VHH binders against Uncharacterized HTH-type transcriptional regulator MJ0568. Designs and how they scored, part 4

Target 1, 125 residues: Uncharacterized HTH-type transcriptional regulator MJ0568, of Methanocaldococcus jannaschii (q57988)
Amino acid sequence: MSQSIEDYLERIYLFIKENNRPIKTTELAKLLNIKPSAVTNMAKKLHRLGYVNYEPYIGITLTEKGIEEAKKILDKHKTIKIFLVEFLGLDEKTASEEACKLEHALSDEILERLKIFMEKFKDKV
Below, E stands for the ipSAE of ESMFold2; O stands for the ipSAE of OpenDDE; V2 stands for 0.75 times the mean of E and O plus 0.25 times the DockQ between their complexes.

## First folded at step 1 (VHH)

Design d1 (framework vhh_7yz9_2)
Fold by ESMFold2-Fast, scan of step 1:
Structure d1 (fold): chain B 125 residues (1-125), chain A 122 residues (1-122)
Amino acid sequence: as target 1 above (125 residues)
Amino acid sequence: QWQLVESGGGLVQAGGSLRLSCTASGSIFSINAMGWYRQTAGNEREWVAFITSGGSTTYADSVKGRFTISRDNAKNTVYLQMNSLKPEDTAVYYCAAEIDYYGDTWVEYDYWGQGTPVTVSS
């Protein structure tokens, strides 16, 4: 999956969770700092891929598949950030920025191994 | 530069069928997706159906179960089979194509057809 698709899913998920309503294409364009036409095209692409429901004038919502994928991306971000801050001693801002880069490249296998490692290490302090 | 040529529109009685075709030519780049939009007087263009190069299809709720989109990748041609037509389906139908520029996912459909009128009499 491309980084941009993952960014769209993550941002849509967070907006709907916060506002409890569909996100309009113009609202998503402002959040991502891109043109509304680019959002409209991407929303239609995400709809074709099965990640979103899209209706002009109403807005964008996530399908079950879209919600599942967005949650996985957010879980990766959270896990990486915690590792960078708690185990490597990075500041919150640097850790968050690096986690955004790594979340798109990190495999599920490595994510699970990181979680196990962190749990074991914590027991030693 | 790509050129899209549409055909198959016309007049049809309610309950009848029409098949629209759209052929893309003139560029060496691969087409990522093709689809159909329609526009009625005074309204914005609305999407009808999309098909990816891999064959995945998606339909607007208003046409689901009545319209079928298909494509012939070798001919860069997309088809819209319209069944059980209603007066409300009267519109100008536009073909659109999205081409792949090695990860260019931020642009509008690259090319549009000229529009094919469809009139459904009651």
Scores: ipSAE 0.000, ipTM 0.126, lowest interface PAE 13.6, mean pLDDT 78

Design d10 (framework vhh_7yz9_2; at its last look DockQ between E and O 0.03; V2 from the best seeds 0.00; counts 0 for: pae O 9.2 > 2, grease 28.2 > 24.2, SAP .679 > .668, placed apart)
Fold by ESMFold2, look of step 2:
Structure d10 (fold): chain B 125 residues (1-125), chain A 121 residues (1-121)
Amino acid sequence: as target 1 above (125 residues)
Amino acid sequence: QWQLVESGGGLVQAGGSLRLSCTASGLTFSDYAMGWYRQTAGNEREWVAFISSGGYTTYADSVKGRFTISRDNAKNTVYLQMNSLKPEDTAVYYCARVGSDYIYDEWGEYWGQGTPVTVSS
């Protein structure tokens, strides 16, 4: 998945989890620091891909597929952050910043192997 | 939330075999690395075998060569074939996504009830 799709799904998920309501196009545009028209175009694309429900004037919600993808993106971030803190000794703030840079670059299989490595060796580090 | 169901445990003679199964309802786990773990009373749950979504596997030293983890992603099922069983393999066996104790706790991941295995001498 492209970086822009992942960024949208993550922000939509976090907003809805925190606010328990659909996110409006203007609210998402503010969070992503882009024009509302770009959000509208992406919302239509995400709808075609089956990730969101989009209702003009009401806002955007995630489908079951969209929620699962958003959770995967957030789990990648947390996995990388834990590795950087617990195995490489970074502070939490630096680890979070570096995880944001890395989470879009690594393949899913490599992240899974990283999780396996961490689980195998957490007591040894 | 996931609902994990382990099955296939029971009482077996040392040297015997069992095949454990794990199915999740709700979230499809074909996209995730999965693991089998075991726990005896009064002890921490310990990993036994891991499998990635792509089929990479690894095993604890104590079971290597005797146990085989596999998956059938179309059936949302993970298996543990346990051969040449020993009394020290007696435990409750659990399946889970790798990292369920710390990677996924923010999202409320759960462990199932497990499936008990007793190996008699």
Scores: ipSAE 0.430, ipTM 0.801, lowest interface PAE 2.0, mean pLDDT 86
Fold by ESMFold2-Fast, scan of step 1:
Structure d10 (fold): chain B 125 residues (1-125), chain A 121 residues (1-121)
Amino acid sequence: as target 1 above (125 residues)
Amino acid sequence: QWQLVESGGGLVQAGGSLRLSCTASGLTFSDYAMGWYRQTAGNEREWVAFISSGGYTTYADSVKGRFTISRDNAKNTVYLQMNSLKPEDTAVYYCARVGSDYIYDEWGEYWGQGTPVTVSS
């Protein structure tokens, strides 16, 4: 999956979690600082891939597949960020920026081993 | 909504064995690392053993060589085989998804009620 698709899924998930409603195309465009036509094109692509429901006049919501994928992306981001801050001593801003880059590249096995490492040594750092 | 149900605890004599089971109801059990933790009265939970989805295992120094963690993804179950039990192993044992406290979903992740293990001398 591309970074762009992952960024859209993550942002849609966070909005729906925060607001408990579908996100409108124009709202997502404003949040991402892009044109509404770009969001419409991506929403159609995400719908074709099975990640979103897109209803004119209602907006965009996630399928179960979309929710699972968004949660995996967020899980990677949070895990990497916590590792960078708590174990490597990076500041929050730098860690967040690096986590955004790394979250699209880490395998599930490496993510799990990082979590195990952090849990094992959480009281040491 | 993850539901974790621990079982297999009980009273056992020092030197004895017990096998704990933890069955998960959840969408993606096989995708996550699982662990066993234990808690004695008045203390925080401490980790005992972890297992990744790929089968990598690691153990706390206090249980190495005596405990074995394993999983059966077809049954959504993680096990802890406890051998050569000592009185200091007396605790309530909990299973959890490793790193669950870093992730919040709309239902939340919760620990089960735990399964008590008492080892008498």
Scores: ipSAE 0.042, ipTM 0.522, lowest interface PAE 6.5, mean pLDDT 82
Fold by OpenDDE, look of step 2:
Structure d10 (fold): chain B 125 residues (1-125), chain A 121 residues (1-121)
Amino acid sequence: as target 1 above (125 residues)
Amino acid sequence: QWQLVESGGGLVQAGGSLRLSCTASGLTFSDYAMGWYRQTAGNEREWVAFISSGGYTTYADSVKGRFTISRDNAKNTVYLQMNSLKPEDTAVYYCARVGSDYIYDEWGEYWGQGTPVTVSS
C-alpha cells in the first residue's frame, strides 16, 4: 500500500473519530493541504479499492476494510512513538514527527518484534 | 504540566449506578479530547469511552447503552455516568487526555492514579 493511501486513511479515521460524521472532501483537502479536486480523485480511487464509501455532497466514510488498515497504521505510529519517547528519550513532538515517517516503512514482523522488546525492557528504562 | 485526578469510585451492587469524575489541571482543556479506561489486575488497560473536544462521544461495545461520558469545560472535568453496572465492570478506572498528534483508543496522556470500582453480585 502506498504512503499516500495510508495517509488518507489515517486522516479520515481520525476525523470521523473526532467528529462522528463523514468528512467532506473540502475538509480533507485542508487537512492534507492539497486541492479538493485531488481529494475527490483519491476518494473515488479508495472507494473502488474498497477502503472508503464516497458519496458526493455527503462525504467520505471508512469501510471495515478501511478501518482495519487505518488502525494498523495508527498502531504502528503509537508503538514507534512510545519507543522513541520512552526508550530513546525523544520529546513528544520529535517522536510524533519521526513516527509519522517510520509507520509507513515498518513491517508487521518488525513491529511485533519491537513490541516484544519493549515489553521485555519497559521496566529497565 | 497537566495533572488528572479521578474520583467517585467505590463499592456498588449489580444493577446500581456510579458517577466518576476526572479533573484536569492543565490549560486549554476544551481543546482536547478525553477518554476513560479501565484495568484489572494482570490484564491490559482497555478503552471504555471517548469524548471529543466538540462533545462527540463513542463507547466500547461492552458499555454501550449503559455508560455515558460527558464534560464540563468550565470545570475542566470529564465524567463517566455508569448505569446498570455488572460485576465484570469491576476495575480501576482511569481518565486520560487524548494525544494532540492523533486519536487512538488506547492512547492517553497524563494518566491519573485511577479510581477503583467494585461491583458486587
Scores: ipSAE 0.008, ipTM 0.261, lowest interface PAE 8.3, mean pLDDT 88
ESMFold2 (binder alone), look of step 2: mean pLDDT 81; pTM 0.819
ESMFold2, look of step 5: ipSAE 0.428; ipTM 0.792
ESMFold2 (binder alone), look of step 5: mean pLDDT 81; pTM 0.817
OpenDDE, look of step 5: ipSAE 0.007; ipTM 0.265

Design d2 (framework vhh_7yz9_2)
Fold by ESMFold2-Fast, scan of step 1:
Structure d2 (fold): chain B 125 residues (1-125), chain A 120 residues (1-120)
Amino acid sequence: as target 1 above (125 residues)
Amino acid sequence: QWQLVESGGGLVQAGGSLRLSCTASGIIFSEYAMGWYRQTAGNEREWVAFISSGGSTTYADSVKGRFTISRDNAKNTVYLQMNSLKPEDTAVYYCARDLYPESFYGLDYWGQGTPVTVSS
């Protein structure tokens, strides 16, 4: 899966989580800092891949497959961010930016080992 | 990985109040939305309240104005303050991690539940 697809799924998921409604193409374009036409094209692609429901008058929602994939990406991002803030002492803004870069590069194995490490040493942080 | 432990349930008279708590183990708590659900024998679990990682709250119409959801990220705990309790609020209350609020079936996992009985 491309980094772009992962970024779309994560942002759609976070928006719906916070706002409890479908995300409009214009809203997603603002969140990703891209043109609405780019969002529409990607939404159609994600629909073909089975990750989203694209409803022209309502907006974008995630399918079950899309929710599963978004949860994995979100969990990876949050795990990395928490590690950077709590264990390495980075500020939240810097940690979030670095986590965005790293989330697409880290394997599931490394993510799982990192979680185990953090759980083991959570009392020391 | 995550474990949810609910407490604070019990027997209360109609019109009374209870405060439920749910403590999560692990250090990811602050980054996730948390929710409360309830279930009565013979019925599906129904959503009661959600609180986002950022503190935004939403409530089911049946409890709006009576219940308040809040969180303490330092304690990895989410709370449900229940006021003006009615006999129909009698149920087992469950804490859940919810990453997709529009999907009532998209919860990652459930706690064991805490029973609440409201006598008339």
Scores: ipSAE 0.000, ipTM 0.139, lowest interface PAE 12.9, mean pLDDT 76

Design d3 (framework vhh_7yz9_2)
Fold by ESMFold2-Fast, scan of step 1:
Structure d3 (fold): chain B 125 residues (1-125), chain A 121 residues (1-121)
Amino acid sequence: as target 1 above (125 residues)
Amino acid sequence: QWQLVESGGGLVQAGGSLRLSCTASGFTFSSYDMGWYRQTAGNEREWVAFITDYGSTTYADSVKGRFTISRDNAKNTVYLQMNSLKPEDTAVYYCAAGWSDYYTPEEFTYWGQGTPVTVSS
């Protein structure tokens, strides 16, 4: 499967959170199971879009804009997963797999409305 | 003056094995990511395998499970162990060293002269 901008941002964010350091181009290539030249091309595109910084001796980090976008993607995943488990009764594994498919298709507006809906239905009445 | 010197190439029959070596001098080898590329006549160089300064490895899909990249910092040498060789692995193999966060052929800092590998059917 092809890698989207969102997949790159999510993976970079999770790596930095787990390892407390920038990710190298070769490390990101390994994590996404793609060739380093594909990562290089995408990193340049992400830099142009303002999502990443790259340092010649250090690697790839996220800008504030990139962190915000990565968090939005992860927030979509979590919201969809919770909805599927708590409102539709799916098991966590199935819900997580479905959330991965849906997270990239869900608009910010629909995500926010879904959160409001879930909040309203958890409340008594 | 920097150098990367490849060795270990040659003629081998399909299904056989070869081990390529690349010895570096003139730069701080242990601080560089190392890679192997290959090139056939009329085509651009394609990457084969990378190893980071910390030892993390990445492979092209065409060689996964058959090739292994490794390094020995005490010897300033990177290796490519090639098993289950196929005629389509016939190419000139190049060693490369880089420290940039981008690793296309043009963006590697140091390159070897290449070592030919011929796999007969």
Scores: ipSAE 0.000, ipTM 0.089, lowest interface PAE 17.3, mean pLDDT 79

Design d4 (framework vhh_7yz9_2)
Fold by ESMFold2-Fast, scan of step 1:
Structure d4 (fold): chain B 125 residues (1-125), chain A 124 residues (1-124)
Amino acid sequence: as target 1 above (125 residues)
Amino acid sequence: QWQLVESGGGLVQAGGSLRLSCTASGSTFDIYAMGWYRQTAGNEREWVAFITSGGYTTYADSVKGRFTISRDNAKNTVYLQMNSLKPEDTAVYYCAKEGYLSTDFYSSGHYDYWGQGTPVTVSS
C-alpha cells in the first residue's frame, strides 16, 4: 500500500477518535499539509477501496474495514518507534520520523517478529 | 523492569474530588501511552481513561466530563483527577503502561505492566 493511503487512514482514525465526528476535507488537508483537491481525490480512491464513507458536505468517516486497516498501520508505526527509542537509543523526534519511513517498507511478518523480540528482551537493554 | 506505584486513593463523600497519581520506574516513560482502569468486587477490570505519548486523551462514557487524565513526563507520573465523585465510582483503581503486542488500545491486554491498585471509596 502506498505511503499516502497509510498516512490518510492513520490520520483520519486518530482525528475521529479524538473528536468523535467525521473529518472535513479541509481539516484533513490542513493536518497533512496538502491541497483540499488532493484530499478529495484520495477520499474517492479510499471509498472505492472500501476504507471510507465520503460525503462532500459532512466529511470522511471510516468503514469497519478502514478502522481495521488504520489500527494495523498505527500499531506498525508505534512498534517501530518504540523499537528505535528503547532498543536503538534514538531520540523520540528522530524515531518518529524514521518510523514514518520504515512503516511502508516493513512486511507484516517482520513486524510480528519485531514485537516478539521486543517482548522477549524488554528490560534487558 | 517497570514498576508502577499508585497513590492518592481514600475515602471521600459523594460530590467530592480525589487526585490519583501513578509514578513509573522504567527507562523511557514519555514514549508510552498510559491508562487507568478500575475494578469493583466481583467484576473484571474496566477501562477508565488513557493518555497517549503525544498527550491525546480518551475517556469511558461513565466518567466523561468528571475525570481528567494528565501526565508529567519530567516526573514519570500520570494523574487521574476525579471530580463530582459518585458512589458508583467506588473501586480499586489501577495504573497501566502500554505494551508491545496488542493493537486494541482500549483493552486490558494492550497493557503489559500494572500497578498494585489504590482503593477509592465514595460514600453516599
Scores: ipSAE 0.013, ipTM 0.412, lowest interface PAE 7.5, mean pLDDT 81

Design d5 (framework vhh_7yz9_2)
Fold by ESMFold2-Fast, scan of step 1:
Structure d5 (fold): chain B 125 residues (1-125), chain A 122 residues (1-122)
Amino acid sequence: as target 1 above (125 residues)
Amino acid sequence: QWQLVESGGGLVQAGGSLRLSCTASGRIFSLYTMGWYRQTAGNEREWVAFITGGGSTTYADSVKGRFTISRDNAKNTVYLQMNSLKPEDTAVYYCATEPYDLWSGDYTYDYWGQGTPVTVSS
């Protein structure tokens, strides 16, 4: 199955942060368990949207726009997933699917309040 | 908040096997990508394997087919099963989480353990 733009940006960001180099299409395909051709097609789409630099032969890096979007996606997604798993007792798969749906609907104020709530009550669950 | 404790290293003969374990102290373990890295004296750390929260795995070419990464989210533990060990696998092995601090919202933190030494004799 195809991966969302969110999943691609998240994985590219984390790989580059840890390895300090561009990610090859074959490496991203392994991380996402998909075909290299699917990664190439998505990389071209992400390039058109301004999120990545896609250099044939070298690999994929994030633009400034791509870094900002990846960080925002990771912050909101992880905050929601943690709340759903640790406080509501949902399994990881269900929590991940619900976090994807909710991520775009939450304001920065609600995100901050969730973080404060979880910090206060993390030991109560 | 995050503390990682690696164990399972030791001395083994070439062709032997070891299983490394890394236990995290946090309850949020299941949502984070975990990895194994190794380092020899005077060299940079090199990545060995990654596993996502959902279980997708990636391996460095040097260990592919010999090492297997797995996790047990109920125990907050990630494992590295090392088979067909070679003298060049001798290193200190570290586990790491993805760099995210939920409480600060900051991706600048790297969460590394203390390491577990592995020596493979010829």
Scores: ipSAE 0.000, ipTM 0.163, lowest interface PAE 12.7, mean pLDDT 77

Design d6 (framework vhh_7yz9_2)
Fold by ESMFold2-Fast, scan of step 1:
Structure d6 (fold): chain B 125 residues (1-125), chain A 122 residues (1-122)
Amino acid sequence: as target 1 above (125 residues)
Amino acid sequence: QWQLVESGGGLVQAGGSLRLSCTASGSIFSQYAMGWYRQTAGNEREWVAFIYSGGDTTYADSVKGRFTISRDNAKNTVYLQMNSLKPEDTAVYYCAAKYTPRLFGSDSYDYWGQGTPVTVSS
């Protein structure tokens, strides 16, 4: 999946979780730092791929497929962030920025090994 | 972490020009939206110009056609070229970097400069 699609899904998921409502195209454009027209085009693409429901004037929500994909992306981000904060001593903001860059490059296998490593290290120390 | 350093403010006569610069210390500068805001005594900060990570620009109606925002990603710098200055442009100008990360729970991460005064005399 492209990084752009992953970023859209995660941001939509986080907004809906926090606000308990659909996200408007203009709100998503502000959050992603892009033009509203770009969000509309992407929302149509995500709808065709089965990730979102898009209702003009109401906004965007995630399908079950979209929620599952967003959760996978978030889990990868969270795991990398925890590693950077707790093991490398970075502040949370810096760690989140770096995790955003790294999450798209890590395989599920490496992510799982990282989780096991972190758990073993904490238990020893 | 991220810090914004502004320069280029000062005194200028009406009809003159100034170029403000704002240099950021930090990585992934090209991913940030950069903006210029201004504040006059007794008023809230208002946006003046905005440049998105992709290069698109927007301007407040009061400055459209006179001001130009641009960026140099290799230098981590955003510029505001101010032409045909008017006494009404007198304000403290603030550089802002907005990181609207797709992966952060916060709606915005805003870095602000300290502000640089611009005074336009008649």
Scores: ipSAE 0.000, ipTM 0.134, lowest interface PAE 13.5, mean pLDDT 79

Design d7 (framework vhh_7yz9_2)
Fold by ESMFold2-Fast, scan of step 1:
Structure d7 (fold): chain B 125 residues (1-125), chain A 121 residues (1-121)
Amino acid sequence: as target 1 above (125 residues)
Amino acid sequence: QWQLVESGGGLVQAGGSLRLSCTASGFTFSIYAMGWYRQTAGNEREWVAFISSGGETTYADSVKGRFTISRDNAKNTVYLQMNSLKPEDTAVYYCVADYEFYGSPYIQDYWGQGTPVTVSS
């Protein structure tokens, strides 16, 4: 999956979590710093791919498939961020920025090994 | 691949107690917030209780003082101790896992299959 699709799914997921409602195309455009027409075109593409529901006057929500994909991306982000903060002592802002870069590059195998390492290390006390 | 396996539901008389359990696999349980939702026939799904990765708990007003959520990270299990049960507590109870809880009913990271609880008069 491209970084652009991943960024859209992350932003939509986080917005709905925080605001408890569908996201408008104009709101998503502001969050991503792009034109509303670009959001509409991408929403149509994501709809064809089965990731979103797009309804005029209501906005954008995620399908089950879209939620699953967004969760995978956010799980990588959260895991990396926790590792950087809790194990390497980075501040939250720096950790979040680094996690954003790394979440698109790490394989599922490395992510799972990192999770196991973190659990094992925590239990060492 | 992830799983949430619920147990402990069943039939109980009003004023009784039940303890629901939910065992997680396929993700790092300790870093997730865990919670319970319930749904009655003809009604919207409603949040019941949540416990953060750090152990801080929150409860819906309808169950506060009667229900207690807890977790055991060594067993990858979250519990809901339900005391002083009322007929109104009759519902299908769902275990959920969420990396970050914002109070949104629209999205939870992982959902269990649900376990029925029936409180008879």
Scores: ipSAE 0.011, ipTM 0.194, lowest interface PAE 9.5, mean pLDDT 81

Design d8 (framework vhh_7yz9_2)
Fold by ESMFold2-Fast, scan of step 1:
Structure d8 (fold): chain B 125 residues (1-125), chain A 126 residues (1-126)
Amino acid sequence: as target 1 above (125 residues)
Amino acid sequence: QWQLVESGGGLVQAGGSLRLSCTASGSIFGIYEMGWYRQTAGNEREWVAFITSGGTTTYADSVKGRFTISRDNAKNTVYLQMNSLKPEDTAVYYCAALRDTGYSWYPLSTDEYNYWGQGTPVTVSS
Protein backbone atom coordinates (compact mmCIF):
# COMPACT_ATOMS: atom_id res chain seq x y z
CA MET B 1 0.00 0.00 0.00
CA SER B 2 1.05 3.56 -0.84
CA GLN B 3 0.39 6.83 0.97
CA SER B 4 -1.06 9.85 -0.79
CA ILE B 5 1.20 12.66 -2.02
CA GLU B 6 -0.03 14.78 0.87
CA ASP B 7 0.93 12.10 3.45
CA TYR B 8 4.45 11.82 2.01
CA LEU B 9 4.99 15.61 1.99
CA GLU B 10 3.69 15.96 5.55
CA ARG B 11 5.92 13.18 6.86
CA ILE B 12 9.04 14.39 5.03
CA TYR B 13 8.48 17.94 6.33
CA LEU B 14 8.03 16.80 9.94
CA PHE B 15 11.17 14.65 9.82
CA ILE B 16 13.37 17.39 8.33
CA LYS B 17 12.12 20.00 10.81
CA GLU B 18 12.85 17.65 13.73
CA ASN B 19 16.21 16.28 12.51
CA ASN B 20 17.55 19.14 10.33
CA ARG B 21 18.73 16.72 7.63
CA PRO B 22 17.46 14.83 4.55
CA ILE B 23 15.32 11.77 5.21
CA LYS B 24 16.62 8.46 3.84
CA THR B 25 14.24 6.28 1.80
CA THR B 26 14.59 3.47 4.38
CA GLU B 27 13.71 5.88 7.22
CA LEU B 28 10.62 7.17 5.41
CA ALA B 29 9.59 3.57 4.62
CA LYS B 30 9.81 2.74 8.34
CA LEU B 31 7.76 5.80 9.34
CA LEU B 32 5.02 5.03 6.79
CA ASN B 33 5.15 1.22 7.31
CA ILE B 34 5.74 0.50 3.62
CA LYS B 35 8.54 -0.99 1.51
CA PRO B 36 11.58 1.12 0.50
CA SER B 37 10.82 0.46 -3.19
CA ALA B 38 7.42 2.18 -2.78
CA VAL B 39 9.16 5.21 -1.26
CA THR B 40 11.70 5.34 -4.11
CA ASN B 41 8.90 5.27 -6.71
CA MET B 42 6.97 8.02 -4.90
CA ALA B 43 10.13 10.14 -4.42
CA LYS B 44 10.70 10.06 -8.20
CA LYS B 45 7.09 11.14 -8.78
CA LEU B 46 7.36 13.94 -6.19
CA HIS B 47 10.61 15.06 -7.85
CA ARG B 48 8.90 15.27 -11.26
CA LEU B 49 6.09 17.33 -9.66
CA GLY B 50 8.67 19.73 -8.21
CA TYR B 51 8.04 18.95 -4.51
CA VAL B 52 11.30 17.20 -3.58
CA ASN B 53 14.97 16.84 -4.32
CA TYR B 54 15.96 13.16 -4.35
CA GLU B 55 19.59 12.11 -4.26
CA PRO B 56 20.56 8.41 -3.91
CA TYR B 57 22.66 7.73 -0.79
CA ILE B 58 21.80 11.18 0.61
CA GLY B 59 18.00 11.07 0.76
CA ILE B 60 14.97 13.28 0.22
CA THR B 61 14.60 17.03 0.90
CA LEU B 62 11.74 19.43 0.12
CA THR B 63 11.80 22.21 -2.46
CA GLU B 64 10.22 25.56 -1.59
CA LYS B 65 7.07 24.33 -3.40
CA GLY B 66 7.13 21.13 -1.33
CA ILE B 67 7.50 23.06 1.94
CA GLU B 68 4.52 25.28 1.06
CA GLU B 69 2.32 22.27 0.23
CA ALA B 70 3.36 20.42 3.41
CA LYS B 71 2.59 23.50 5.53
CA LYS B 72 -0.90 23.75 3.99
CA ILE B 73 -1.66 20.12 4.86
CA LEU B 74 -0.36 20.56 8.42
CA ASP B 75 -2.38 23.76 8.86
CA LYS B 76 -5.49 21.85 7.77
CA HIS B 77 -4.69 19.14 10.34
CA LYS B 78 -4.29 21.70 13.13
CA THR B 79 -7.47 23.62 12.26
CA ILE B 80 -9.58 20.43 12.16
CA LYS B 81 -8.04 19.07 15.36
CA ILE B 82 -8.67 22.31 17.28
CA PHE B 83 -12.30 22.38 16.10
CA LEU B 84 -12.82 18.75 17.21
CA VAL B 85 -11.24 19.32 20.62
CA GLU B 86 -12.48 22.81 21.50
CA PHE B 87 -15.95 22.74 19.93
CA LEU B 88 -16.95 19.06 19.84
CA GLY B 89 -15.20 18.04 23.08
CA LEU B 90 -13.17 15.16 21.67
CA ASP B 91 -9.96 14.07 23.40
CA GLU B 92 -6.61 14.97 21.83
CA LYS B 93 -5.86 11.43 20.58
CA THR B 94 -9.24 10.89 18.90
CA ALA B 95 -9.20 14.40 17.39
CA SER B 96 -5.68 13.93 15.99
CA GLU B 97 -6.64 10.61 14.38
CA GLU B 98 -9.81 12.06 12.82
CA ALA B 99 -7.94 15.16 11.62
CA CYS B 100 -5.46 12.92 9.76
CA LYS B 101 -8.39 11.37 7.88
CA LEU B 102 -10.14 14.69 7.11
CA GLU B 103 -7.16 16.91 6.23
CA HIS B 104 -7.01 15.61 2.64
CA ALA B 105 -10.77 15.86 2.01
CA LEU B 106 -11.64 19.39 3.12
CA SER B 107 -11.34 22.43 0.83
CA ASP B 108 -9.55 25.66 1.78
CA GLU B 109 -12.96 27.39 1.83
CA ILE B 110 -14.30 25.01 4.49
CA LEU B 111 -11.17 25.49 6.62
CA GLU B 112 -11.43 29.30 6.43
CA ARG B 113 -15.11 29.11 7.38
CA LEU B 114 -14.22 26.87 10.34
CA LYS B 115 -11.70 29.46 11.55
CA ILE B 116 -14.27 32.27 11.22
CA PHE B 117 -16.90 30.15 12.98
CA MET B 118 -14.54 29.35 15.87
CA GLU B 119 -13.64 33.03 16.24
CA LYS B 120 -17.30 34.15 16.32
CA PHE B 121 -18.35 31.37 18.70
CA LYS B 122 -15.51 31.99 21.18
CA ASP B 123 -16.30 35.73 21.19
CA LYS B 124 -19.95 35.02 22.11
CA VAL B 125 -19.11 32.71 25.03
CA GLN A 1 -5.99 43.94 13.87
CA TRP A 2 -4.64 41.23 16.20
CA GLN A 3 -2.08 42.94 18.50
CA LEU A 4 0.58 41.67 20.91
CA VAL A 5 1.73 43.86 23.82
CA GLU A 6 4.83 42.92 25.82
CA SER A 7 5.58 44.05 29.38
CA GLY A 8 7.87 43.18 32.28
CA GLY A 9 11.25 44.21 30.84
CA GLY A 10 13.80 46.26 32.73
CA LEU A 11 17.18 46.33 34.45
CA VAL A 12 18.27 43.37 36.58
CA GLN A 13 21.53 42.20 38.17
CA ALA A 14 23.31 39.06 36.96
CA GLY A 15 21.85 36.00 38.69
CA GLY A 16 18.48 37.73 39.08
CA SER A 17 15.04 36.89 37.68
CA LEU A 18 12.47 38.67 35.51
CA ARG A 19 9.06 37.69 34.10
CA LEU A 20 7.93 38.94 30.70
CA SER A 21 4.25 38.98 29.71
CA CYS A 22 2.69 39.18 26.26
CA THR A 23 -1.04 39.91 26.03
CA ALA A 24 -2.96 39.39 22.78
CA SER A 25 -6.14 41.03 21.58
CA GLY A 26 -8.43 38.50 19.92
CA SER A 27 -10.98 35.85 20.84
CA ILE A 28 -9.13 32.82 19.38
CA PHE A 29 -5.74 33.31 21.10
CA GLY A 30 -5.80 29.74 22.44
CA ILE A 31 -5.31 28.17 18.99
CA TYR A 32 -2.14 30.14 18.13
CA GLU A 33 1.41 28.90 18.50
CA MET A 34 3.39 31.48 20.51
CA GLY A 35 7.09 32.25 20.73
CA TRP A 36 9.65 34.54 22.32
CA TYR A 37 12.56 35.94 20.34
CA ARG A 38 15.32 38.35 21.27
CA GLN A 39 17.50 40.77 19.31
CA THR A 40 20.81 42.47 20.11
CA ALA A 41 22.08 45.50 18.16
CA GLY A 42 23.25 44.58 14.65
CA ASN A 43 22.03 40.96 14.85
CA GLU A 44 18.97 39.14 13.50
CA ARG A 45 16.23 38.08 15.92
CA GLU A 46 17.07 34.77 17.57
CA TRP A 47 14.54 32.25 18.84
CA VAL A 48 14.35 31.82 22.64
CA ALA A 49 11.31 29.69 23.49
CA PHE A 50 8.15 28.31 21.93
CA ILE A 51 4.80 27.00 23.20
CA THR A 52 2.20 25.24 21.05
CA SER A 53 -1.57 25.70 21.33
CA GLY A 54 -1.56 22.31 23.11
CA GLY A 55 1.04 23.47 25.65
CA THR A 56 4.18 21.67 24.38
CA THR A 57 7.30 23.76 25.04
CA THR A 58 10.73 23.96 23.39
CA TYR A 59 13.76 26.09 24.24
CA ALA A 60 16.97 27.32 22.64
CA ASP A 61 20.03 25.60 24.12
CA SER A 62 21.31 28.95 25.46
CA VAL A 63 18.30 29.33 27.81
CA LYS A 64 17.29 25.71 28.51
CA GLY A 65 16.97 25.09 32.25
CA ARG A 66 16.90 28.84 33.02
CA PHE A 67 13.84 30.12 31.15
CA THR A 68 10.26 28.80 31.26
CA ILE A 69 7.52 29.66 28.77
CA SER A 70 3.85 29.27 29.75
CA ARG A 71 0.43 30.49 28.63
CA ASP A 72 -2.94 31.42 30.13
CA ASN A 73 -5.52 31.13 27.37
CA ALA A 74 -8.27 32.61 29.56
CA LYS A 75 -6.21 35.83 29.82
CA ASN A 76 -4.85 35.71 26.23
CA THR A 77 -1.35 35.93 27.74
CA VAL A 78 1.97 34.13 27.25
CA TYR A 79 4.78 34.44 29.81
CA LEU A 80 8.54 34.04 29.83
CA GLN A 81 10.00 33.42 33.28
CA MET A 82 13.72 34.21 33.14
CA ASN A 83 15.92 32.87 35.96
CA SER A 84 19.70 32.95 36.53
CA LEU A 85 20.06 35.88 34.13
CA LYS A 86 23.45 36.53 32.52
CA PRO A 87 24.85 39.71 30.87
CA GLU A 88 24.59 37.91 27.49
CA ASP A 89 20.80 37.72 27.94
CA THR A 90 20.69 41.52 27.44
CA ALA A 91 18.46 42.15 24.41
CA VAL A 92 15.10 43.44 23.24
CA TYR A 93 12.59 40.60 23.70
CA TYR A 94 9.75 40.07 21.23
CA CYS A 95 6.57 38.04 21.47
CA ALA A 96 5.36 36.39 18.26
CA ALA A 97 2.29 34.47 17.06
CA LEU A 98 2.29 32.08 14.11
CA ARG A 99 -0.22 32.28 11.28
CA ASP A 100 -1.84 29.09 10.02
CA THR A 101 0.66 26.61 11.45
CA GLY A 102 0.52 22.82 11.39
CA TYR A 103 0.18 20.61 14.44
CA SER A 104 3.92 19.86 14.59
CA TRP A 105 6.12 22.93 14.83
CA TYR A 106 9.76 23.92 14.64
CA PRO A 107 11.12 27.45 15.21
CA LEU A 108 10.37 29.38 12.01
CA SER A 109 11.99 32.43 10.47
CA THR A 110 10.70 35.85 11.53
CA ASP A 111 8.96 36.22 8.14
CA GLU A 112 6.57 33.37 8.96
CA TYR A 113 5.05 35.06 12.03
CA ASN A 114 1.82 36.93 11.45
CA TYR A 115 2.00 39.12 14.56
CA TRP A 116 4.90 40.66 16.46
CA GLY A 117 4.91 42.73 19.60
CA GLN A 118 6.71 46.06 19.88
CA GLY A 119 9.52 44.55 21.96
CA THR A 120 10.50 44.99 25.60
CA PRO A 121 14.14 45.74 26.58
CA VAL A 122 15.97 43.61 29.15
CA THR A 123 19.33 44.75 30.49
CA VAL A 124 21.39 42.44 32.71
CA SER A 125 24.29 44.12 34.51
CA SER A 126 27.34 42.27 35.69
Scores: ipSAE 0.000, ipTM 0.143, lowest interface PAE 12.1, mean pLDDT 77

